# Ledger of designs, part 42: miniprotein binders against q9bqp7

Target 1, 240 residues: q9bqp7
Amino acid sequence: VPQNWFPIFNPERSDKPNASDPSVPLKIPLQRNVIPSVTRVLQQTMTKQQVFLLERWKQRMILELGEDGFKEYTSNVFLQGKRFHEALESILSPQETLKERDENLLKSGYIESVQHILKDVSGVRALESAVQHETLNYIGLLDCVAEYQGKLCVIDWKTSEKPKPFIQSTFDNPLQVVAYMGAMNHDTNYSFQVQCGLIVVAYKDGSPAHPHFMDAELCSQYWTKWLLRLEEYTEKKKNQ

## First folded at step 23 (miniprotein)

Design wm23
Fold by ESMFold2, last read:
Structure wm23 (fold): chain B 240 residues (1-240), chain A 103 residues (1-103)
Amino acid sequence: as target 1 above (240 residues)
Amino acid sequence: SERIKRLEELAKEILRLVEELRKITDDPYVLKLLDYAELLAQFALDAAKRGDLEEAEQMLKWAIEYLEWAVEEVKKLGVSPEEIERLERELEEAKRKLEELRK
């Protein structure tokens, strides 16, 4: 049980849209400061057991690919994820489509994989947008806020190409979503709130992506786990 | 003991190098490698404070490897080549100190 519990939803905000769907998604710039990001909190609170398993996996991969081969593999995985997110931002941003679009950016198995999901996405309200929880003191950069099958969601896009070079970031997907949600719901840059989450796992070969919907109850359950990780992070840095 | 203090000082040196490299670049891939180096150096500090010399040495070895990897990636970016060469020399010295402690 967290020592410093805080609600994920903001009772002073409407969770129902009172205005028309926005025509231009929000993109709040990420500003550097001393408070930690969601991904840093999650990475810095990995257990020793998780780190040991990661290092054993890494050594096995180095034996199979060579050290340079493993580093190239890891760099390519990171680049593919970065390109995937850039492509999705471009696809979902109306101003990007009005000017011009790099067709090579849009040609990938991952983009093919999510096409059926994108058909159910509408009312995009934020893309690659900064969130800040000033009370709990953390920041993040969320991927997307949009309606999925009629429900407003914080949407997180993931690639799957096993084996994984950085296991921790893959296993913390629900915590990342709810951390962004809680920050957004208490961030003065946003006038609305979100109660649902969606994790979309895309596949390199273009196979249909898997959506994993998180309703408000499930988000509240993971929110408690996020608060524990944030508390662990704060305690580690206070005592170090 | 004296070995514990040397391991603690080496872990702190690694943490300093991580912070210096963060000042040179904000490349997301490099920053991710640096976060792992930081975590491992902190694990090494914790192990040294508990007197677990074997764990502390292993964690420092892994932290140095992530730092070496980060330096390689920064060199590909071409930023601050004189500062990168200095940091590379300091990292090589930290690596030699760890090798001497493990003997």
Scores: ipSAE 0.768, ipTM 0.901, lowest interface PAE 0.8, mean pLDDT 86
Fold by ESMFold2, fold request of step 25:
Structure wm23 (fold): chain B 240 residues (1-240), chain A 103 residues (1-103)
Amino acid sequence: as target 1 above (240 residues)
Amino acid sequence: SERIKRLEELAKEILRLVEELRKITDDPYVLKLLDYAELLAQFALDAAKRGDLEEAEQMLKWAIEYLEWAVEEVKKLGVSPEEIERLERELEEAKRKLEELRK
C-alpha cells in the first residue's frame, strides 16, 4: 500500500467533454524540468530480476547475431518504433499541417498490423500531448486520447517482434497508461477526464495487432502499482 | 571494507561519466542507454553498501558495457571527437579498476 495515496480520477471533472470543445486534437508541448517522466520512473525502478532477465535475453541475441549485429538490431527496433508513432500521429490527425505527408512513413508492417484497430478509433482528443501531475510531480507524453469502440481511452501504441496476446505479457505498459491517465485527469491543460485505457501491440510482419482494453476498475488496480513505483523512485533519488 | 570502498568509488565514477555524457548529447537512443548504465551503477552502489561484492562487480560490469555502447553511439553522431576520446580513456581506466578488484 502506497504511503501517499492519491486518486486516479478527479471527482470535479466530467468524462464527457463540453460539446463546444474544438475538433482539433490537443498537443501540449513537453517541458523539460526537474520533474521525472513516466518512462524514466518505470525504467529506474526495474527490479534486479527484470535486469537479470534482460541480460539473459541480450546474451542469447548476441550469440545469434554477434555483438555488432545485436546493436544494429536494437538500433533499428528503436527507429522503427519512432517512425511508427510518427505515422500514427499523422494518420489520426484530422488535418495535416501544410507539410506534405510522407508515403513511406505510412507504409510499414506495423501500420498494416493496426488497421483493424484504427477503424474502431474515433473522436481523437489528444495526440502526442504532454501531461503533468502537479501534486505527484511527474510528467509524460501520451500517445493518443480517443474513443475506442465508443469508450474514451488513453491509448498507448507499442511495437513488438513477438506476440503479446494477453495484458500480463505487456510488462509495465499498463502502469504507463494509468500514469498518463492520472496526470491528464489532474492537469489544468485538459478540461475532461478519461477512465479507460487501451494498449495496442503492433507486429512488424503486419499480423493483426492485439488490443488490451482496461476499464476503470482495472485502471484503479494498476494505479496503485504505479504509485508504488513512483514512491520507490522518489526514495531512491533522495539517497543520491 | 577496503574492497567495498573501492567498489563504491568506482560506481560513483561511472555515475559521473553518465552525467558528463548527458551534458553533451540529447540523442534519445543514447539517453536510453545512459539510463540503463545509471540504474546498474546504482544497483552496484546498493550492493556494495550491503557487502554483496559479487553482485556489485557484476552490476558494474554491465553498467560499463552500457556506457561503452553509449559512447559508440555518440561517435556515430560526430560529437566532439576529443571529448569522446577522453571519455573512452576514463571508461577504459574504470574497466581496468574493476578487473583489478575481481582478482
Scores: ipSAE 0.735, ipTM 0.887, lowest interface PAE 0.9, mean pLDDT 85
Fold by OpenDDE base, last read:
Structure wm23 (fold): chain B 240 residues (1-240), chain A 103 residues (1-103)
Amino acid sequence: as target 1 above (240 residues)
Amino acid sequence: SERIKRLEELAKEILRLVEELRKITDDPYVLKLLDYAELLAQFALDAAKRGDLEEAEQMLKWAIEYLEWAVEEVKKLGVSPEEIERLERELEEAKRKLEELRK
C-alpha cells in the first residue's frame, strides 16, 4: 500500500463534461522544473531485472546491426515516434489549424495503423498538454484527452514494431496514463475529470493498432502501482 | 576496500557528468539516454556500496556507454562544443578508470 495515498479521481470535479466543449484543445506548455516528469519517475524506478533485459536486448541488437546500426535504429525509432505524435496532433487539431498539415507526416504506417482508432476519437479536449500534480509533485506531458467511443480518456499513443496485443506488453505505459490522469484530475488548469485511459499501440507496417482501454477500475489499480513507483523515486532521491 | 571506494567514486563521477549534460541540452532523446545512464550509475553506486563489485562494474560500463551515446547525440545537435569536448575528455578518463579497476 502506498504510504502517500492520493486519489486518482477528484471528488470535487463532476464527471459530466461541462457542455462547453472548448472549441480548441488545451495545449499547456511543459515547463522544465525541478519537478520530475512521469517518464523520469518511471525510468528511474526501473528494476535491475528490467535493466538486464534491456541490456541483453541491446547486445542482441548490436550483434545484428552493429553498434552504430543500433544507435541509428534507436534514433530512428525515437524520431518515428516523434513524427507520429506530431502527425496525430495535426490530425486531432481543429480544422483551422490543419492548413499546415505536412502531408509527409501523414504518410506513415503508424498513421495508417491508427485510422480505425481515430474514427472512434472525438471531443478532443487536450493535445500535447502539460499536467502537474502539485501534491504528489510530478509533471507530465499527455498526448491527448479525447472521447474514445463516447468515453473521455487520456489517450497515450505508442509506436511499436512488434505486436502488443495485451496491455501487459505495454510495460509502464499504463502507469504513465494513470499518472497523467491523476495529475490532470487535480491540475487547476483543467476543469474536467477523466476516468478512463487508452493506450494505442500503432504499428509501423500499418497493421491495425491495438487499443488498450482502461476503465476506471483498471485505472485505479494502476494508480496504486504508480504511487508506489513515485514513492520509490522519492525515496531514491532522498537518499542521494 | 579501496576498489569499492573507487567504484563508488566513479559512479558519482558518472552521475555528475550526467547532470552536467542535462544542463546543456533539452533534447528529449538525449535526456532519455541521460536518465538511463543515471539509473545505471545509481545501480552501480548501490552495488558498490553493497560490495557487489561485479554488478557495480557492469552497471558502470553500461552507464558510461549511454553517457557516451548522449554526448555523441548532443554533439550532433551542435550544442556547446567546448563543453562537450570537456565532457568527452572527462568521460574518456572515466572509462580509463573503469578499465583500470576491472584489471
Scores: ipSAE 0.808, ipTM 0.914, lowest interface PAE 0.6, mean pLDDT 92
Fold by ESMFold2, fold request of step 25:
Structure wm23 (fold): chain B 240 residues (1-240), chain A 103 residues (1-103)
Amino acid sequence: as target 1 above (240 residues)
Amino acid sequence: SERIKRLEELAKEILRLVEELRKITDDPYVLKLLDYAELLAQFALDAAKRGDLEEAEQMLKWAIEYLEWAVEEVKKLGVSPEEIERLERELEEAKRKLEELRK
């Protein structure tokens, strides 16, 4: 139970987009390097058990691939994720015609994987946009805010890798979404709020992506868990 | 004990090196490696304070490995080569100190 509870929703805001929505999604620049990011908070509050499992997995991979092979594998996975997010931003942006699209960005199993999800996405309000929670003092870079099957969602795109012991906790994916949601709902750069979340897991082989929808009740449950992780981070940094 | 104090000082040195490397680059992959090095060095510091010397040494070994990895990645970026070479030498000294503590 967090000691300093704060609501995820802002009663002063509407969750309905304006009927005359702007033709271009919001893209708030990321600034304020002093304020911790969502992903840094989550990474810095990993348990010792999670770290031990990660290091065992690394050792096995190094035995299989060699040290250089493992490092190149890991770098390539990171780059594939970056390219996936860049491609989705390009696909979902009405400004994609203002810059020559890189056809190689669009040719990906991951992009094929999400096509059926994209058919249900409309009303894109934000892409790769910074959010800040001024009161709780954290910042993030959300992937997308759009309607999914008629519901306005914070959408987070994930690529599916081979199973790995906690390089990136699967329980942390919902925490990322609600942290972005809470920050957006209390960020003066945004005039609206969102109550739902969507996590989309894309597959390298092009198999249909798996959407995980989070209604307001589920978001509130994960919000409590996010507040505990943020509290843990804050106390850890005070007691260094 | 003296060994606890030396492990704590080494963990703090690793944390200092992480911060210096953060000043050199904003590359998200390098920063991710540095975040892991930071976490492991903090775990090492906590273990040393509890008297868990074997755990502290293992955590420091892993932290140094992430820092070495981060330095390798920064070298590929081609930025600040003189600063990077200096940090690489300081990191090699930290490795030497850890190996001496293992004896």
Scores: ipSAE 0.762, ipTM 0.899, lowest interface PAE 0.9, mean pLDDT 85

Design wm4
Fold by ESMFold2, fold request of step 25:
Structure wm4 (fold): chain B 240 residues (1-240), chain A 103 residues (1-103)
Amino acid sequence: as target 1 above (240 residues)
Amino acid sequence: SERIKRLEELAKEILRLVEELRKITDDPYVLMLLDYAELLAEFALDAAKRGDLEEAEQMLKWAIEYLEWAVEEVKKLGVSPEEIERLIRKLEEAIRELEELLK
């Protein structure tokens, strides 16, 4: 139980955005500041056990690939994730002001993997957009806000290729979604709110992605866990 | 007691180097590496304060490895070469201190 509970939803906001006319999805720029990001909070509150498992895995990979080979592998996995998100932003946005579309960006197993999900996505309201929680003092960059099968969701896109020790950080995916949701719902740059979440795990070989839908009740449960992680982070940094 | 203070000071120097690198780049990959270096240096500082010298030394070794990796990546970006060379010299000093502590 968090000591400084705060609601995930904002009673003063509608969860039904104005959609009478087509509009350009919001893209609020992320600004550099001292306020921690969601991903930094989650990474900085990893347990010592998780870190030891990660380092064991790294040493085994270095024995197999060499140090430079391991660094190259890791860099390529990171780059593939970055390209995946860039491709999805391009696919979901009709805007010519985005970076010119690279057709090679659209040719990946990860993009093939999500095609069946994208057919159920409509009413895109935000893409790669900054959110901030003024009261709780954290910031994030959400991937997408759109309707999925008729429900407005904060959608988080994930690539399935993760090192084995990072599987435990995958348990943090729901926390990331609700943290973005809570921040958006209390961010003055947004006039609406969202009560549902969707995590989409895509596969490099193009196999159908796995959607994980989170209704409002499930989001509220994970919100409590997020608040605990944020408290851990705050206490940790207060003593430094 | 003296070894504890040396380990604590090394952990704090690593944290200072992390902060300095953050000021010269916002590259997400570099920032990810720096976040790990920071976490490990903080674990090392905690271990040293508890008197767990073996854990503190191990955590510092891993933190330095992430810092070296981050510096390599920043060099590839081609930004602030004079600042990077200054940070490399400081990192080399940190490595020498750790090597002396491991003897």
Scores: ipSAE 0.766, ipTM 0.899, lowest interface PAE 0.8, mean pLDDT 86
Fold by OpenDDE base, fold request of step 25:
Structure wm4 (fold): chain B 240 residues (1-240), chain A 103 residues (1-103)
Amino acid sequence: as target 1 above (240 residues)
Amino acid sequence: SERIKRLEELAKEILRLVEELRKITDDPYVLMLLDYAELLAEFALDAAKRGDLEEAEQMLKWAIEYLEWAVEEVKKLGVSPEEIERLIRKLEEAIRELEELLK
């Protein structure tokens, strides 16, 4: 059990959207402070075993691609992810921002892959918006808050070249989602609460994306794991 | 041992270099590389303190590789050539120190 237990859900917030929710998605800028990001916490709390596995993978890739080829591959993967998020932000943004859609951003296998998921996405409340958990002292930038099949979710978009049909194959992504949920639910900039998460794995070849829905129970389970990672990070940084 | 102390100091130097690079860039890709280099250097420092020289050396090697990669990416971004050149010199010194320790 985490020593610094904090609830993922805020009992002071109603699950019902207030009728006064702005028609425009929230986009709170990320302020770079001394406060660690969710991504930093997760990365800094990787195990030695995870590191060894990654380095072995890297070595195999370098044998196949060369050192420069591997660097290029990694850079391209990162860039493709960035472009995919930019395209999704453009798609999910209100029509007034549609005027300058870079059509080139929309012509990707990843965008094709998520089309069937986008049909079930509505009621976009936030896009690329910063969240802060003041008590637990972490920040993050969430991709999207919207209704998926009528349930309000924190949605996290991921790119993959390989099928990831199981949530377990998404590594720390469930922790990232619940970290954003917990922060948002206690961030004063947000008037509403989220109880569900959604991880969408988009594929480069345009094959149908895999949605990994996280109900409130599953979110609570991953929240406990997130708190443990956050404590590990905090202890690590106090000893430096 | 003197070797343990040198490995610890090298790990601390890598951590300092990571922090210096974080001050000159906000690029998410570079920051990811730096975070990983930091993690590796911290593992190296812990290994050195435990007297696991093999793990310390391996982690330092990987940390330096990612730090070099981060520097290369920062150069591509056109960020402060003078500061980067200083950091490169320090990194080269760290590499030489590691090479001496591996011998």
Scores: ipSAE 0.794, ipTM 0.909, lowest interface PAE 0.6, mean pLDDT 91
Fold by OpenDDE base, fold request of step 25:
Structure wm4 (fold): chain B 240 residues (1-240), chain A 103 residues (1-103)
Amino acid sequence: as target 1 above (240 residues)
Amino acid sequence: SERIKRLEELAKEILRLVEELRKITDDPYVLMLLDYAELLAEFALDAAKRGDLEEAEQMLKWAIEYLEWAVEEVKKLGVSPEEIERLIRKLEEAIRELEELLK
């Protein structure tokens, strides 16, 4: 059980956005500070076993690609992810804010993969927006807050070369989603609350993306796990 | 053990280098590499403190590899070339220290 329990949901916020649908999604810039990001917390609290598995995978990839080939592969994976996020931001942004759609960004298998999910996405409230949890002292950059099938969700977009049909196969992604949700629900820059999460796994080959919906109960379960990771991080950094 | 102490000091040096690099870049890819190097160096430090020399050495090797990778990426970004050169020299010293410890 976390020592520093904090609720994921804010009882002072209504589930109904009181404000008129802002015509423009929120985009709060991430400020560089000493506050750890969600991604940093998750990465810094990986287990030795996870590290050994990653390094074994790396060694296999190096045997196949060479060292430089592996570095290039890793860089390309990161770049493809970045471009995918940029393309999604462009797609989900109001037309008036659409800078010249780099048509090249839209011509990806990943974008093709998510088309069926995008049909169920509406009411975009935030895109690439920073969240801060002041009490728990962490920050993050969430991909999207929107309605998915009529439910307001924190949406996290992921790229994969391999099918991930189960939420369990998404590693720490559920923790990331609930961390963003919990921060947003207590961030004064946001006037609304989110109770659901959505992880969308897009595929390079354009095959249909897998949506992993997280209801409020599942979010609460992962929130407890997130708090434990955050405590582990905090303890680790106090001992340094 | 003198060897344990040297491994601990090397792990601490890697951690210092990570923090120095983190000050000069905000590139998400570099930060990912640095965070992983930091994790590995922390595991190395813990292993050294426990007297697990094999684990400490392995974790230090990996930490240095990722730190080198991070430096290479920062260099490609063209950020603070003078500072990068200083950090490269320190990293080279750390590599030499590790090589000596592995003998």
Scores: ipSAE 0.786, ipTM 0.908, lowest interface PAE 0.6, mean pLDDT 91
Fold by ESMFold2, fold request of step 25:
Structure wm4 (fold): chain B 240 residues (1-240), chain A 103 residues (1-103)
Amino acid sequence: as target 1 above (240 residues)
Amino acid sequence: SERIKRLEELAKEILRLVEELRKITDDPYVLMLLDYAELLAEFALDAAKRGDLEEAEQMLKWAIEYLEWAVEEVKKLGVSPEEIERLIRKLEEAIRELEELLK
C-alpha cells in the first residue's frame, strides 16, 4: 500500500466532452523541467533481476550479431518505434491530407497490423500530448486519447519487437497507461477525464494487433502499483 | 577497504559524467543510454557499500559500456565537439581506474 495515496479519477470531471471541447485533438507541448517522466520512473525502478536478465539477453544478441551489429539492430528498432508513432499521429490527425503525409511512414507492417483497431477508434481528443501531475510531481507524453468501441481510452501503441535492454517490461505497460491517465485527469490543460485504457501491440509482419482493454476497475488496481513505483523512485533519488 | 572506497568514487564519477552529458543533448536515444548507465552506477554504489566487490565491479563495467555507447552517439550528433572531447578524456580516466581495480 502506497504511503502517499492520491485518486486516479477526478470527481469534478466527466469522461464526456462538453459543447466547448475543440474538434482538433489536443497536443500539449512537453516542457523541460526537473520532475521525472513516467518512462524514467519505470526504467529507474527496474530490479537487479530484471537488469541481469536483460544483460544476458544482450550478450546472446552480441554473440549472434557482433557488437556493431547489435548497436545497429538496437538503433533500427528504436527508429521503427519512432516512425510507428509518427505514422499513427499523422493517420489520426483530422487536419492531415494524403499529400501532406509521408507515404513511407504509412507503408509498414506495424501500420497494417493496427488497421482493424483503427476502424474502432473515433473521437480523437489528444495526440502525442504532454500530461503533468502537479501534486505527485511527474510528467509524461501520452500517445492518444480517443474512443475505442465507444469508450474513451488512453491508448498506448506498442511494437512487438523491442530491444530488451532499452525498453519497459511488458508488465510495465499497464503502469504507463494509468500514470498518463492519472496525470491527465488532474492536469488543468484538460477539461475532461478518462477512465479506461487500451494497450495495442502491433506486429512487424502485419498480423492483426493485439488489443488489451482496461476498464476503470482494472485501471484503479494498476494505479496502486504505479504509486508504489513512483514512491520507490522518490525514495531512491532522495538518498542521492 | 581502500578498494571499496575506490569503487564508490568511480561510481560517483560515472554519475557526474552522466549529468554532464545530459547538459549537452536532449536526444532521446542518448538519454535512454544514459539512464541505463545511471541505474548501473547506482547499483554499483549499493554493492560497494554492502562490500560486494564482484557485483560492484560488474555493474561498473556495464555502466561504462553504456556511457561509452552514449558518447559515440553524441559524437554522431555533432553537438559541442570541444566539450565532448573533454568528457571523453574524463571517461578514459574512469576506464583506466576500473582496469587498475580489476588487477
Scores: ipSAE 0.777, ipTM 0.907, lowest interface PAE 0.8, mean pLDDT 86
Fold by OpenDDE base, look of step 24:
Structure wm4 (fold): chain B 240 residues (1-240), chain A 103 residues (1-103)
Amino acid sequence: as target 1 above (240 residues)
Amino acid sequence: SERIKRLEELAKEILRLVEELRKITDDPYVLMLLDYAELLAEFALDAAKRGDLEEAEQMLKWAIEYLEWAVEEVKKLGVSPEEIERLIRKLEEAIRELEELLK
C-alpha cells in the first residue's frame, strides 16, 4: 500500500464535461522545473531485472545490426515516433490549423494503422498538453484527451514494429497513462475530469492498430502501482 | 577495499557527467539515454557498496556506453560544442579508469 495515498479521481470535478465543447484543444506548455516527469520517474524506478532484459535485447540487436546499426535503428524508431505524434496532433487539431499540414507527415504506415481508431475519436479537449500534480510533485506531457467511443480518455499513442495485442506487452505505458490522468484531474488548468485511459499501438506496416482501453477500475489498479513507483523514486532521490 | 572505493568514485563521476549533460540539452531522446545511464551508475554504486564488484563493473560499463551515446547525439544536435568537448575529456578519463579497474 502506498504510504502517500492520493486519489486518481477528483470528487470536486464533475464527470460530465461541461457542454461547452472547447472549440480549441488545450495546449499548455511544459515548464522546465526541478519537478520530475512521469517518464523520468518510471525510468529511474526500473528494476535490475528489467535492465538485464533490456541489455540482453540490446546485445542481440547489436549482433544482428552491428553497433552503429543498432544506434541508427534506435534513432529512427524515436524519430518515427516523433513524426507520428506530430502528424496526429495535426490531424486532431481544429481545421484552421489543417492548412499547414505537411502532407508528408500523413503518408506513414503508422497513420494508416490508426485510421480505424481515429474514426472513434471525437471531442478533443487537449493535445500535447502539460499536466502537473502539485501535491504528488510530478509533471508530464500528455498526447491527447478526447472521447473514444463516447468515453473521455487520456489517449497515449505508441509506435511499434511488433504486434502488442495485450496491454501487458506495453510495459509501463499503463502507468504513464494513469499518471497523466491523476495529474490532469488535480491540475487547476483543467476544468474537467477523465476516468478512462486508452493506449493505441500503431504499426509501421499500416496493419490495424491495437487499442488498449482502460476503464476506471483498471485505471485505479494501475494508479496504485504508479504511486508505489513515485514513492520509490522519492526515497531514492532523498538518499542521494 | 581500494577497488571498491575506486568503483564508487567512478560511479559518482558518471553521475556528475550525466547531470552536466542534462544542463546543456533538453532533447527528449538524449534525456532518455541520460536517465538510463544514471540508473545504471546508481546500480553500480549500490553494487560497489555491497561488495559485488562484478555487478558494479558491468553496470559501469553499460552506464559509460549510454553516456557515450548521449554525447554523440548531443554533438549531432550542435549543442554547446565547447562544453561537449570538456565532457568528452572527462568521459575519456572515466573510461581509462574503468579499464584500469578491469585489469
Scores: ipSAE 0.795, ipTM 0.910, lowest interface PAE 0.6, mean pLDDT 91

